# Ledger of designs, part 12: VH-VL binders against COP9 signalosome complex subunit 3 (csn3)

Target 1, 171 residues: COP9 signalosome complex subunit 3 (csn3), of Dictyostelium discoideum (Social amoeba) (q54e53r186to356)
Amino acid sequence: AFKKYKKAIEAFKFVITAPASALSAITVEAYKKYLIVYLIQFGSVQHFPKCTPAVVQRNIKSHCKPYTEFVQSFSNGNINDIMNKASSGAEFFQKDSNWGLVKLSIKSTYRRNIKKLTQTFMTLSINDIAEKVSLPKAKAEQFVLKMIEEGEIFATINQKDGMVTFDECFE
Short names: E, the ipSAE of ESMFold2; O, the ipSAE of OpenDDE; V2, 0.75 times the mean of E and O plus 0.25 times the DockQ between their complexes.

## First folded at step 11 (VH-VL; framework fv_ustekinumab)

Design v4 (at its last fold request DockQ between E and O 0.86; V2 from the best seeds 0.86)
Fold by OpenDDE, fold request of step 13:
Structure v4 (fold): chain C 171 residues (1-171), chain A 120 residues (1-120), chain B 107 residues (1-107)
Amino acid sequence: as target 1 above (171 residues)
Amino acid sequence: EVQLVQSGAEVKKPGESLKISCKGSGYSFTDYWLGWVRQMPGKGLDWIGIIYPGDSDTYYSPSFQGQVTMSVDKSITTAYLQWNSLKASDTAMYYCARLDFFDYGYFDYWGQGTLVTVSS
Amino acid sequence: DIQMTQSPSSLSASVGDRVTITCRASQGIRNYLAWYQQKPEKAPKSLIYAASSLQSGVPSRFSGSGSGTDFTLTISSLQPEDFATYYCQQYNDYPLTFGQGTKLEIK
């Protein structure tokens, strides 16, 4: 997944940074996806790739307002703000066939938040995790299980009481 | 607009196999979980399971685990619920429903239902 | 499993009445509670999600409240088209579970 998004980002950069005398529709679409995929990959806000033509920088924002607002909502890491901007821009995201990417970006945020918990706590219940990351218990559990399976976090779950113990990684 | 259209009513005998369908339209089929809900005659709603059409990830209710199989054909934006061997107790209305906007776990859009009647 | 218990199982009311239906969860589900309306021979319709958020297109006379284990669906002024069966559903944990339903009949 990491390699996949990195490759995609490079592809979008290629389009966005291509010499241009005017803004093209392709560049706009590439930029929309770039913003979201960049969030997925790095968990941070990125406005323009390096070497983006000035003409693109000056004109592209007016075409990407829902996206720029959505991306900006990640600045504070408040999931509610993110969800609100996602909802408000949903029509545009869906129209552009980018709703799936938006969901992935939100999902990545939950994963990062869960990962942060592993750095702060030794043990938490699934309920506690769910509450801390603002998810239903079942969803939080799904995230944790998948993250363990994928090696994103090191943890064990006691199925009897729902306690999650975060393991130390020596690698 | 979002629509879920289910296959027509089925009349079967015990022991027969059955596969009913639910076609989604008006939205990105692969970006939303889809669930199945059973309603026995004159009874309430029973959650069967959910499936993610994007990768066919599934979660079943323990009560239905091993009793039914959920699947999807993304190419035609269609989900399926199938039985290998029907029982009289499988007689019910079966609804497909789209999971909510952010995949939390409630259903925002529902199919019209497929009535399945199993009798000897 | 989380058991959802609605009260009452049935009630009769008149047009214009204020109607209240309650739903209790056997354990805490925070605000992960949805309400549905089902008319005879029809599929359920989503009314409320997140305990108190009104689904798009649903009349404002419908409202939901509560958190934790106790939830309420309120119809401020009952309309003829509101006679139906109502279900609550928790989505905090699997399996997803519904209340047994509340049948709202005309008096």
Scores: ipSAE 0.893, ipTM 0.953, lowest interface PAE 0.4, mean pLDDT 95
Fold by ESMFold2, fold request of step 13:
Structure v4 (fold): chain C 171 residues (1-171), chain A 120 residues (1-120), chain B 107 residues (1-107)
Amino acid sequence: as target 1 above (171 residues)
Amino acid sequence: EVQLVQSGAEVKKPGESLKISCKGSGYSFTDYWLGWVRQMPGKGLDWIGIIYPGDSDTYYSPSFQGQVTMSVDKSITTAYLQWNSLKASDTAMYYCARLDFFDYGYFDYWGQGTLVTVSS
Amino acid sequence: DIQMTQSPSSLSASVGDRVTITCRASQGIRNYLAWYQQKPEKAPKSLIYAASSLQSGVPSRFSGSGSGTDFTLTISSLQPEDFATYYCQQYNDYPLTFGQGTKLEIK
């Protein structure tokens, strides 16, 4: 139903926490992906796995600056900051072939924000949802429909008036 | 450098089939929606639809639903617009255009266009 | 469907003039509006997104403003290369729709 990144995160952690006397290119690449994939999976920022070697902790952040700035922008929740950090780092993300992960992290945040609305409100219009999550109306509707189809949220859409009723459903 | 290079002009008769192409380069092809826009001679712009090469998801304008087919071949970073049976009213310039990265719905880069002429 | 209406349909102006083109949506679209420039026999070029944000490489003489239903494209000092047709486009709802165009002729 939903993508699960836990095995990928464990693989990245394995590389990052491996004993090391110096920072390696493979460790830098693993950390870049770890930051974004962790954000996708858990919706929060985690800077270092437990047992990360001191040499890695001291040296890695200067090599991953666009990534750490990007994931940190999600802490505030300001969409303009997120978009600015994505755009500022675009050349680095594209060179690293991580542009797709950046896009997935943004999509996952919209899904989480919509899900939070289902836990706060009984009913909202599609336009209300779109305004609250900062999306065009068409895209908000697309997210809601896909999330219903995938079982991520439980809701009914009245196509006549555009009202979405959030249900509590026992699986 | 982002480029969208479209196939050359076509002259066809009514009832014939046609498939025109749009090759994207200089960007991650599967991470952006690609759209098709029609411009009839001397007229404005009509949205045909958008397709996502990553999963082939599509949205068509109601005016074009069932009239054309959009498709992609990710291996050669190429999108297609296809008619099974052309009409004279299909005579137009056809543009492909890349949607913004955030999927909001505006087009940031455009192909040069493919002129399709369908004459009796 | 959201109808986009531009005004004027055509405009003649001299090099150095300030020109304005307006675009009105039939429903509120917040700031989900883009402007495009199309020179004769050429593909459209993106100028502005989000009502007021300039695309990369667009000269600073172009600016956009507005929200909701009423939007304006302004060229502060018209140049010879600005002879073109200008289109607005809303992207709040599907189908994506364009204004009918404003043809700018330079005297």
Scores: ipSAE 0.818, ipTM 0.913, lowest interface PAE 0.5, mean pLDDT 91
ESMFold2, look of step 11: ipSAE 0.799; ipTM 0.905
ESMFold2 (binder alone), look of step 11: mean pLDDT 93; pTM 0.947
OpenDDE, look of step 11: ipSAE 0.854; ipTM 0.936
ESMFold2, look of step 12: ipSAE 0.816; ipTM 0.912
ESMFold2 (binder alone), look of step 12: mean pLDDT 93; pTM 0.947
OpenDDE, look of step 12: ipSAE 0.862; ipTM 0.938
ESMFold2, fold request of step 13: ipSAE 0.801, 0.792; ipTM 0.911, 0.904
ESMFold2 (binder alone), fold request of step 13: mean pLDDT 93, 93, 93; pTM 0.943, 0.945, 0.945
OpenDDE, fold request of step 13: ipSAE 0.893, 0.889; ipTM 0.953, 0.952

## First folded at step 12 (VH-VL; framework fv_ustekinumab)

Design w1 (at its last look DockQ between E and O 0.86; V2 from the best seeds 0.77)
Fold by ESMFold2, look of step 12:
Structure w1 (fold): chain C 171 residues (1-171), chain A 120 residues (1-120), chain B 107 residues (1-107)
Amino acid sequence: as target 1 above (171 residues)
Amino acid sequence: EVQLVQSGAEVKKPGESLKISCKGSGYSFTDYWLGWVRQMPGKGLDWIGIIYPGDSDTYYSPSFQGQVTMSVDKSITTAYLQWNSLKASDTAMYYCAREDFFSYGYFDYWGQGTLVTVSS
Amino acid sequence: DIQMTQSPSSLSASVGDRVTITCRASQGIRNYLAWYQQKPEKAPKSLIYAASSLQSGVPSRFSGSGSGTDFTLTISSLQPEDFATYYCQQYNDYPLTFGQGTKLEIK
């Protein structure tokens, strides 16, 4: 579990849900980051925090269109659609200095998809993993090795045949 | 605009050390892998390796492992390729190139190249 | 290592010709193939990724096809600026490897 962003999400929620008579620039900025960071943390989207003022809900869409379209692409779970929406919105994300967060959300999705494979399969080759998550073999191996090193998954790679055995942790 | 600007041509003698540079601008330097590619005179392209400026993680081609060192200084958005002892066979054009985030392993932007000549 | 073999090594053609360059991988690489163009004394220029996807700013007369082990780059109606050396590159597995190049010369 990634707990790094929970404090940030609560801070963004505080700004977004603050009583307001008009939509402010700081609220728009907080909402943009909220959408992406929530996606990184939970792998899903919550379009509005509970208790978001009506004036915010009515007016914020026109200021955040690339962001809402990007996070909506995750509802299908198709990595190609997600990558296409990221690419089409890249100019806007870069102007806002949020391109790094967008890229982190995509990397987080690959890691989440690989972790789901450990719940379904006992063994897979690196080629099988790569095909299932739509990555080149070299990159899939990089993700798996890094995830093992970081303790995100428990697995052993047989370098001779490229087979990965997923070990359940009982601790 | 994404730019990779490399250091100038070098003329060296065998046994000398050398460090050439590649400065990235117009993009988030620490978020993209950066590769080095060699082209010997009149020959094709050889992949040297890639480095991730965010954490300095590296992968070298077996042909270049132990022959060169890749490094980065992220505070000035600059990557380096370094030899401790040059050989005449190191005479070549050296390119840095940025890996596309969306097409892992594909290089979407290239530096202008640094010509290294090793001879006496 | 995955070896990339281009064919032909060189060819001569006239402006307006249709040109096809072939690239073969020694192992299956799915669609993880790129094409680059290099003019004399210049850095390579990115043309095609994912076997068939055109890089931004590349003229539509360039196209790529293939999957697995056999790939082609096609230039319809060759233009004067297209005379260059072309390289394929696989990016399925490390080490990343390039074809030996195909030099396209004016007839």
Scores: ipSAE 0.623, ipTM 0.836, lowest interface PAE 1.4, mean pLDDT 89
Fold by OpenDDE, look of step 12:
Structure w1 (fold): chain C 171 residues (1-171), chain A 120 residues (1-120), chain B 107 residues (1-107)
Amino acid sequence: as target 1 above (171 residues)
Amino acid sequence: EVQLVQSGAEVKKPGESLKISCKGSGYSFTDYWLGWVRQMPGKGLDWIGIIYPGDSDTYYSPSFQGQVTMSVDKSITTAYLQWNSLKASDTAMYYCAREDFFSYGYFDYWGQGTLVTVSS
Amino acid sequence: DIQMTQSPSSLSASVGDRVTITCRASQGIRNYLAWYQQKPEKAPKSLIYAASSLQSGVPSRFSGSGSGTDFTLTISSLQPEDFATYYCQQYNDYPLTFGQGTKLEIK
C-alpha cells in the first residue's frame, strides 16, 4: 500500500509540475488526487509540489476549494473537523470520483491517531482508545486489531478486560 | 439513488438449506459495510452481523455465530445470508442494511426485507 | 451485551401532540445511538444517528437528545404518518443491539 501511494504521488507530481503556459483541466484533476493521496500517505500536505509552474499556482486554488479546505482540516488531526469538511464537500468529491479516496484518507487519519497514542501511553483500554480517537468501541477495536495484524503497531489486547498494551510503535 | 433490493419470500422445511440475497446499487458497493437484521413475527429487531464487501471481513453476533454465513459477490454487488440447515425458529423477516460510513454501526439505508418461513 | 430498554412499550396520542420516547442503555454508549421508524409490513426507516443528528429527508419535527445511558426521541407535533413503531439502537459495541420498540398508536 505504501509503494502504491508513493508511485501515485510521483505520477501526479509529474503532471502538476509539467511546464505550462496555462492551467489545464488535467492538471486540476491531478492536483485534486494528489492532495488526497498525499494525505493518505503522510497525514498532511503542502499545497504545491516543488517546481509547480507559477501559472498553475496562481489559478489552481479557485478550482479546488473543497479539496484545499479538506486538506487544511488535517492540520491537527481532529476527526470532527475532517468529517465536517468531508461532508460539506461530499458532492464535489463524488462528482470528481474522489469520494473513495476521501474515505481512505479519513480511515488513515484514525490509524494515525491510534498510532500516536502508542507514542504517549503504555497501556489503554479499548474504551479509552475509542474515546480519544472518536470512534465507537467496537470500531476502535477493529482498527487496533487490523493495525496489529498488519504490523503497523505492536500491541496486545487482553480480551477479558479490554486493556491494550503497547509494546512498540513501528516507524 | 442508493438502493438495496432483496430476494423474494422463501418457504422452506426444517433441515433445508437457504441462501437469500441483497443487491446494492447507486453507491460504491465495496466501500460500505452491509448488515443483516432479523425480525421474528411480531417481534423487534435482532442484529445478525455485518460484512465488508471490499475484503469480506465479517463480524457476527454471538447469537448467530455458526448459525448463518454472510458472503458477497462483488462482481454483481450482491450480499448473501445463508443457512445450511434451517430450523422452524428461523422463521422471520430478514433485512439487509447499509452501514453509514461516518457513523459506524448506524444503518442509513435498508432493503425491503425477505420473509423466510420454515415449517413442517 | 448492551441492553437497550425503551419506554413506554406503547402509547396512544393524537395528531398535533408532542410525543416523547425514551431509551436507556445498560452501560455508557456515549452518543452512538440511532432511532428508526417502522410501519407495518415495511422495512425500518432511519431517523436519527449520533443521538441527535437528523437523517437527510427526515422532517424537522423529529429530534433526538441524550448521551451516556439515557436518550430521548421527540416528535414535536405528531402527524398522521408518524404512527408507527420506533426502535433505538446502540452502535458503540458489538453486538449491536436494539430496544424492544415503542408502538405509537392513534388515540
Scores: ipSAE 0.862, ipTM 0.950, lowest interface PAE 0.5, mean pLDDT 95
ESMFold2 (binder alone), look of step 12: mean pLDDT 94; pTM 0.952

Design w2 (from v4 with light chain G28D; at its last look DockQ between E and O 0.83; V2 from the best seeds 0.81)
Fold by ESMFold2, look of step 12:
Structure w2 (fold): chain C 171 residues (1-171), chain A 120 residues (1-120), chain B 107 residues (1-107)
Amino acid sequence: as target 1 above (171 residues)
Amino acid sequence: EVQLVQSGAEVKKPGESLKISCKGSGYSFTDYWLGWVRQMPGKGLDWIGIIYPGDSDTYYSPSFQGQVTMSVDKSITTAYLQWNSLKASDTAMYYCARLDFFDYGYFDYWGQGTLVTVSS
Amino acid sequence: DIQMTQSPSSLSASVGDRVTITCRASQDIRNYLAWYQQKPEKAPKSLIYAASSLQSGVPSRFSGSGSGTDFTLTISSLQPEDFATYYCQQYNDYPLTFGQGTKLEIK
């Protein structure tokens, strides 16, 4: 199912932007989750919410380096760099119990990339989709089928030739 | 340390049911696909299928579709492979194995195997 | 289904030898190929993924190469503990399929 993380992001923003004279552990934990959940929800990076205290901005990066490096890897759009940064930070993400969020952010990026193909092409084979998003064919098909089932994209798959026809959706 | 610990060897007769288990530990059980692989005596490896413990989504090899059922109990981080009616041809070693984190389709950790013997 | 064919089916070699095992896919699988080692009476162990990427903890004497349909596993200096059967596996398409195995025997 499609997930909306807006309420969670506002809660994290509330903690991060709270007036502070020093950096707290609660703020560090909120920032880690904020970075990843923001990527899942919006597909882009916003390193600091508006009104983040200067103390937080100056001091938080040293506590969150694997997270900031991971989210920064999405800026150039290279999936191999994203996977490398996830792997290099894996110990930290697992220790913080955020490994599941990391996986969700990567999955949401594939879904977003597939959805962009529906805006550019009228038809593509499953093989074409897989090549364009750098996935195994079986995995690309899995994403497409689930995205159709969940209403994320509007498409018809011809099972015999593997061609996917994308419908225009104005709503 | 990632571990996949399988249930002990089984000796059964044709027509009997069986459920074997694979308990995962040392990792986030619901974040990884888990697969089952058959190895008949002296033979190679056959993919049975994969299951995602997070939502119980499954993909079966056509060779095994309808012959066996995969399931999970995520509260005890345990996956199961079960038969309603065993055949002598089901005699084999059965492995559970964890798929890679990125879900591409290769297995990074394997259980020790469960030997299933089905004899008349 | 994508058929995976390994050669040779068996191989005898001495400690210190360089050993090469090949795997051919019936269709283009890009680099979606893994290699496994299985010692007698043991579970398989992951060696290589993405055709050439070494799994963590695997000795550097193991290496993989190839793309498309033709792949190789190389052991640069054979050790006594490398006596095993080696399997390739493609993961481009379902069903996931394995090669039939190559048994490496140490003289």
Scores: ipSAE 0.773, ipTM 0.894, lowest interface PAE 0.6, mean pLDDT 90
Fold by OpenDDE, look of step 12:
Structure w2 (fold): chain C 171 residues (1-171), chain A 120 residues (1-120), chain B 107 residues (1-107)
Amino acid sequence: as target 1 above (171 residues)
Amino acid sequence: EVQLVQSGAEVKKPGESLKISCKGSGYSFTDYWLGWVRQMPGKGLDWIGIIYPGDSDTYYSPSFQGQVTMSVDKSITTAYLQWNSLKASDTAMYYCARLDFFDYGYFDYWGQGTLVTVSS
Amino acid sequence: DIQMTQSPSSLSASVGDRVTITCRASQDIRNYLAWYQQKPEKAPKSLIYAASSLQSGVPSRFSGSGSGTDFTLTISSLQPEDFATYYCQQYNDYPLTFGQGTKLEIK
């Protein structure tokens, strides 16, 4: 998954940084995806790739307002703000066939927040994890199980009482 | 416009197999979970399970685990609910429904339902 | 499993009335509660999600409140088209579970 997104980011950078005398529709679409995929990969905001033509930098934001606002909502790490911007821009993201990517970026944020918990706590119940990351219990459990399966975190879940013991987390 | 269109009513005998369908349109089929809900005659709603068309990941209610099988055909944006051997107690209305934007677990759009009648 | 209990099972009211339906969860589900409306021989329709958020297109006379274990659906001024069966549903944990329903009939 990591390699996949890295390759995609490089492909989008290639399009966005291509010499241009005017802003193209392809560049706009590439930039929209670039913003979201970059969030998925790094969890941070990157507005323009290095060497983006001035004409693109000057004009592209007016075409990507829902995306730039969504990306900006990640700056403070508040999941509610992220969800609000995602909902507000849902029509645009869906129209551009980028809703799946938007959802992935949000999921990546939940994963990061769960991972952060492993650095602070030795043990938590699924309920506690769910509350701390603002998820339904079932969804929190799904995330934890998936993260364990993928080796993103080292943890064991006691199915009897729903207690999760964190052993280690990859850095 | 988001739409879920289900297959027509079915009349079957006990022991027969059945596969009903739910076609999604007006949205990205692979980006939303789909669920199935049973409603026995004159009764309430029973959750059967959910399936993610993108990768066919599934969650079944324990009450329906092993009793039915959910599947999808992404190429035609269609979800299926299947019985290998019907029972009289399977007589009910069956609804497919789409989960919400963020896959939390409530249903924002519903099919019109498929009535399944099983009698000897 | 989380049991959802609605009250009352049925009630009669008149057009213009204020109607309140309650739903109780057997355990804390925070605000992960949805309300549905079902008319005879029709599929359920989503009304409320996250306990108090109004679904798009739903009239403002509908409102939801509550958190934890106790929830309410309120119709501020009952309209003729509101006579139906209403269901609550929790989505905090699997399996997803519904209340037994509340049938709202015309007096």
Scores: ipSAE 0.849, ipTM 0.932, lowest interface PAE 0.5, mean pLDDT 95
ESMFold2 (binder alone), look of step 12: mean pLDDT 93; pTM 0.946

Design w3 (from v4 with light chain A50D; at its last fold request DockQ between E and O 0.83; V2 from the best seeds 0.85)
Fold by OpenDDE, fold request of step 13:
Structure w3 (fold): chain C 171 residues (1-171), chain A 120 residues (1-120), chain B 107 residues (1-107)
Amino acid sequence: as target 1 above (171 residues)
Amino acid sequence: EVQLVQSGAEVKKPGESLKISCKGSGYSFTDYWLGWVRQMPGKGLDWIGIIYPGDSDTYYSPSFQGQVTMSVDKSITTAYLQWNSLKASDTAMYYCARLDFFDYGYFDYWGQGTLVTVSS
Amino acid sequence: DIQMTQSPSSLSASVGDRVTITCRASQGIRNYLAWYQQKPEKAPKSLIYDASSLQSGVPSRFSGSGSGTDFTLTISSLQPEDFATYYCQQYNDYPLTFGQGTKLEIK
C-alpha cells in the first residue's frame, strides 16, 4: 500500500512540475489528488512539489479551495475539524470523483492514531481504543484487525473480552 | 440525486432459489458501503449485513450468516441479495440502504424495498 | 448483541402536540444512535444521526438528544405528515440493531 501511494505521488509530481505557460485542467486535477494522496502517505500537508512552475503556483489555489482547506484541517490533528471540512467540501470531492480518496485520507488518520496507542500502551480494550480515536467500537475493531492483517501493527485480540495486547516491535 | 432502485416483488415456493437486486445511482457506487435490512410483515427492522462494493468486503449479522449471500456487480452499480433455498419464514420486505457519509453505520438513503413472498 | 428498547410502543397525539419518544440501549453506545421514520408501505427515512444531528432536509421540529444508554426523539409541534412509525438504531457495535419501533397515531 505504501509503495502504491508513492508511485502515485511521483506520477502527480510529474504532471504538476511539467513546464507550463498556463494552468491546465489536467494539472489542477493532478494537484487535487496529489494533496490527498500525499496526506495519506505522510500524514502531513504538502502544498507544492519542488519545481512547480510559478504560473501554476499563482493560479491553482483558486481552483482547489475545498482541497486546500481539507488538507489544512489535518494540521492540528483534530478529527472533528477534518470531518467538518470533508463534509463542507463533499460536493466538490464527489464531483471530481475524489471522495474515495478523501475517505482513505481520513482512515489513514485513524490508523495513525491507533498506531500511536500501540506505542504508549501494552494493552487496551477495543472499547478504550474506540473512545480514544473517536470511532464506533465496531469500526475501531475493523481498523485494528485490518492493521494486524496488513502488518501495520503487531497485536493480538482476545475476542472473548475484547482485549487487545500490543506486541513489542521496533521498527 | 442519490437513488437506490430495487427489483420487483417476488413470489416463490419453499426450496427455490432467489436473487434480488439493488441498483445505485447518483453517487460513487464503490465508495459507500451498502446494507440490507429485513422487515417481516407487521414487524420491525432487522439488519442483515453490509457490503463494500469497492472490494466486496462483507459483514453479516450472525442471525443471517450462512442464510443469505450479498454480492455486487460494480460494472452496473448493482448489489444483490440471494438465497439458495427459501423458507416460508423468509417472507418479508427487503430493503437495501446506503451507509452514511463516513461509514459509521447508519443508513442515509434507502431503496423502495423488495417484497418477497414464500408460500407453498 | 446490543438490545434497543423504545418507549412507548405506540402513542396517540394531535396536530400541534409536543411528542417525545425514548430509546434505551442495553449497554453504552456513546452517541452512535440514529432515528428513522417509516410511513405505511414506504421505506424508512433517516431523521437523526449521532444522537442529535439532524439529517439534511429534515424539518427542524425534529430533534434528538441523549448519550450512553438513554436517548430521546422529540417533535416540537406535530404535523399531519409526522404520523408514522419511528425506529432508533445503534451503530456502536455489530450487529447493528434497531428498536422495536414506536407507532405514532392520530388521536
Scores: ipSAE 0.903, ipTM 0.955, lowest interface PAE 0.4, mean pLDDT 95
Fold by ESMFold2, fold request of step 13:
Structure w3 (fold): chain C 171 residues (1-171), chain A 120 residues (1-120), chain B 107 residues (1-107)
Amino acid sequence: as target 1 above (171 residues)
Amino acid sequence: EVQLVQSGAEVKKPGESLKISCKGSGYSFTDYWLGWVRQMPGKGLDWIGIIYPGDSDTYYSPSFQGQVTMSVDKSITTAYLQWNSLKASDTAMYYCARLDFFDYGYFDYWGQGTLVTVSS
Amino acid sequence: DIQMTQSPSSLSASVGDRVTITCRASQGIRNYLAWYQQKPEKAPKSLIYDASSLQSGVPSRFSGSGSGTDFTLTISSLQPEDFATYYCQQYNDYPLTFGQGTKLEIK
């Protein structure tokens, strides 16, 4: 499958893993974006790329606290905790011009959670999907429709009863 | 601070066109849906629709679909509500309002309103 | 479409009173309900989201409760600045819909 953010992640890794005797501002900014973009791309957290200098690992967390707390909130999938961490860090994310990345990471999580449902169930109503992923019905429907349109999932929606039937991929 | 500043009051005749504006400032304009809400004189609130400045995606209330057009100009952080042919029944206060960051569907900030009066 | 019905349509109360306003949805909306305050000649102001969560800067005397179809807004000790019209709004499904409003007046 195509990895939309893979090149960006490799560029951030290059900056983060560069040999260093002290923590630089450029490394801090790269790490902030790395955490969120990695989460968007893979749905998981890799706190440090392989070969990250020890000086970076020891010193960087105090500069990136809102970011590390935010990405950590995804580990248990509690959407309320994710929303709380996003809100508590909002001023920092906005100052860094990363507020849009935060929103994309949250959207990507809903897409992943919906995709997991397609792998577990053959049919679900829009209401069922909405309840399972903690979204309003209208928003769950929007995600499903856009995911079908973009080829992310294969499904049909019965407009009368709101039932969604998940199809197999054609190979 | 978050501000939504709307264009001034309009007095129009039936059949005329109109475009009113809502300028957002103090927040990431392209990261939030922006909605339009109508309030007829002495009445409650009617949802018109929402538009996402990031990609211009829209959702209209069925009552307003085809009656108005929402649009945005990202370069000046401004949203618009537009009629091709006004009716007397379009006389109302029109608010723009910002949707919550998580896109759930409630409005966290409101513009001051634009009074539109349409009479012969 | 989800219809939102507020009760009462008008309410008279004195400063210091405990006031409750109710909102009923025509079908289940879980907790996807917001409350707004609107003073004459002013835009609405956000009070409550998710049925019970206070918007930032809203006094703690305001509280919301309920889920499913039945919701309440409570003002624990009414202040002079609280005389306004209050609207509920559901956001479970489109179209987004508002209650008809409850006008809170000085007794």
Scores: ipSAE 0.818, ipTM 0.915, lowest interface PAE 0.5, mean pLDDT 91
ESMFold2, look of step 12: ipSAE 0.816; ipTM 0.912
ESMFold2 (binder alone), look of step 12: mean pLDDT 93; pTM 0.947
OpenDDE, look of step 12: ipSAE 0.882; ipTM 0.945
ESMFold2, fold request of step 13: ipSAE 0.813, 0.800; ipTM 0.912, 0.914
ESMFold2 (binder alone), fold request of step 13: mean pLDDT 93, 93, 93; pTM 0.945, 0.945, 0.946
OpenDDE, fold request of step 13: ipSAE 0.903, 0.903; ipTM 0.955, 0.955

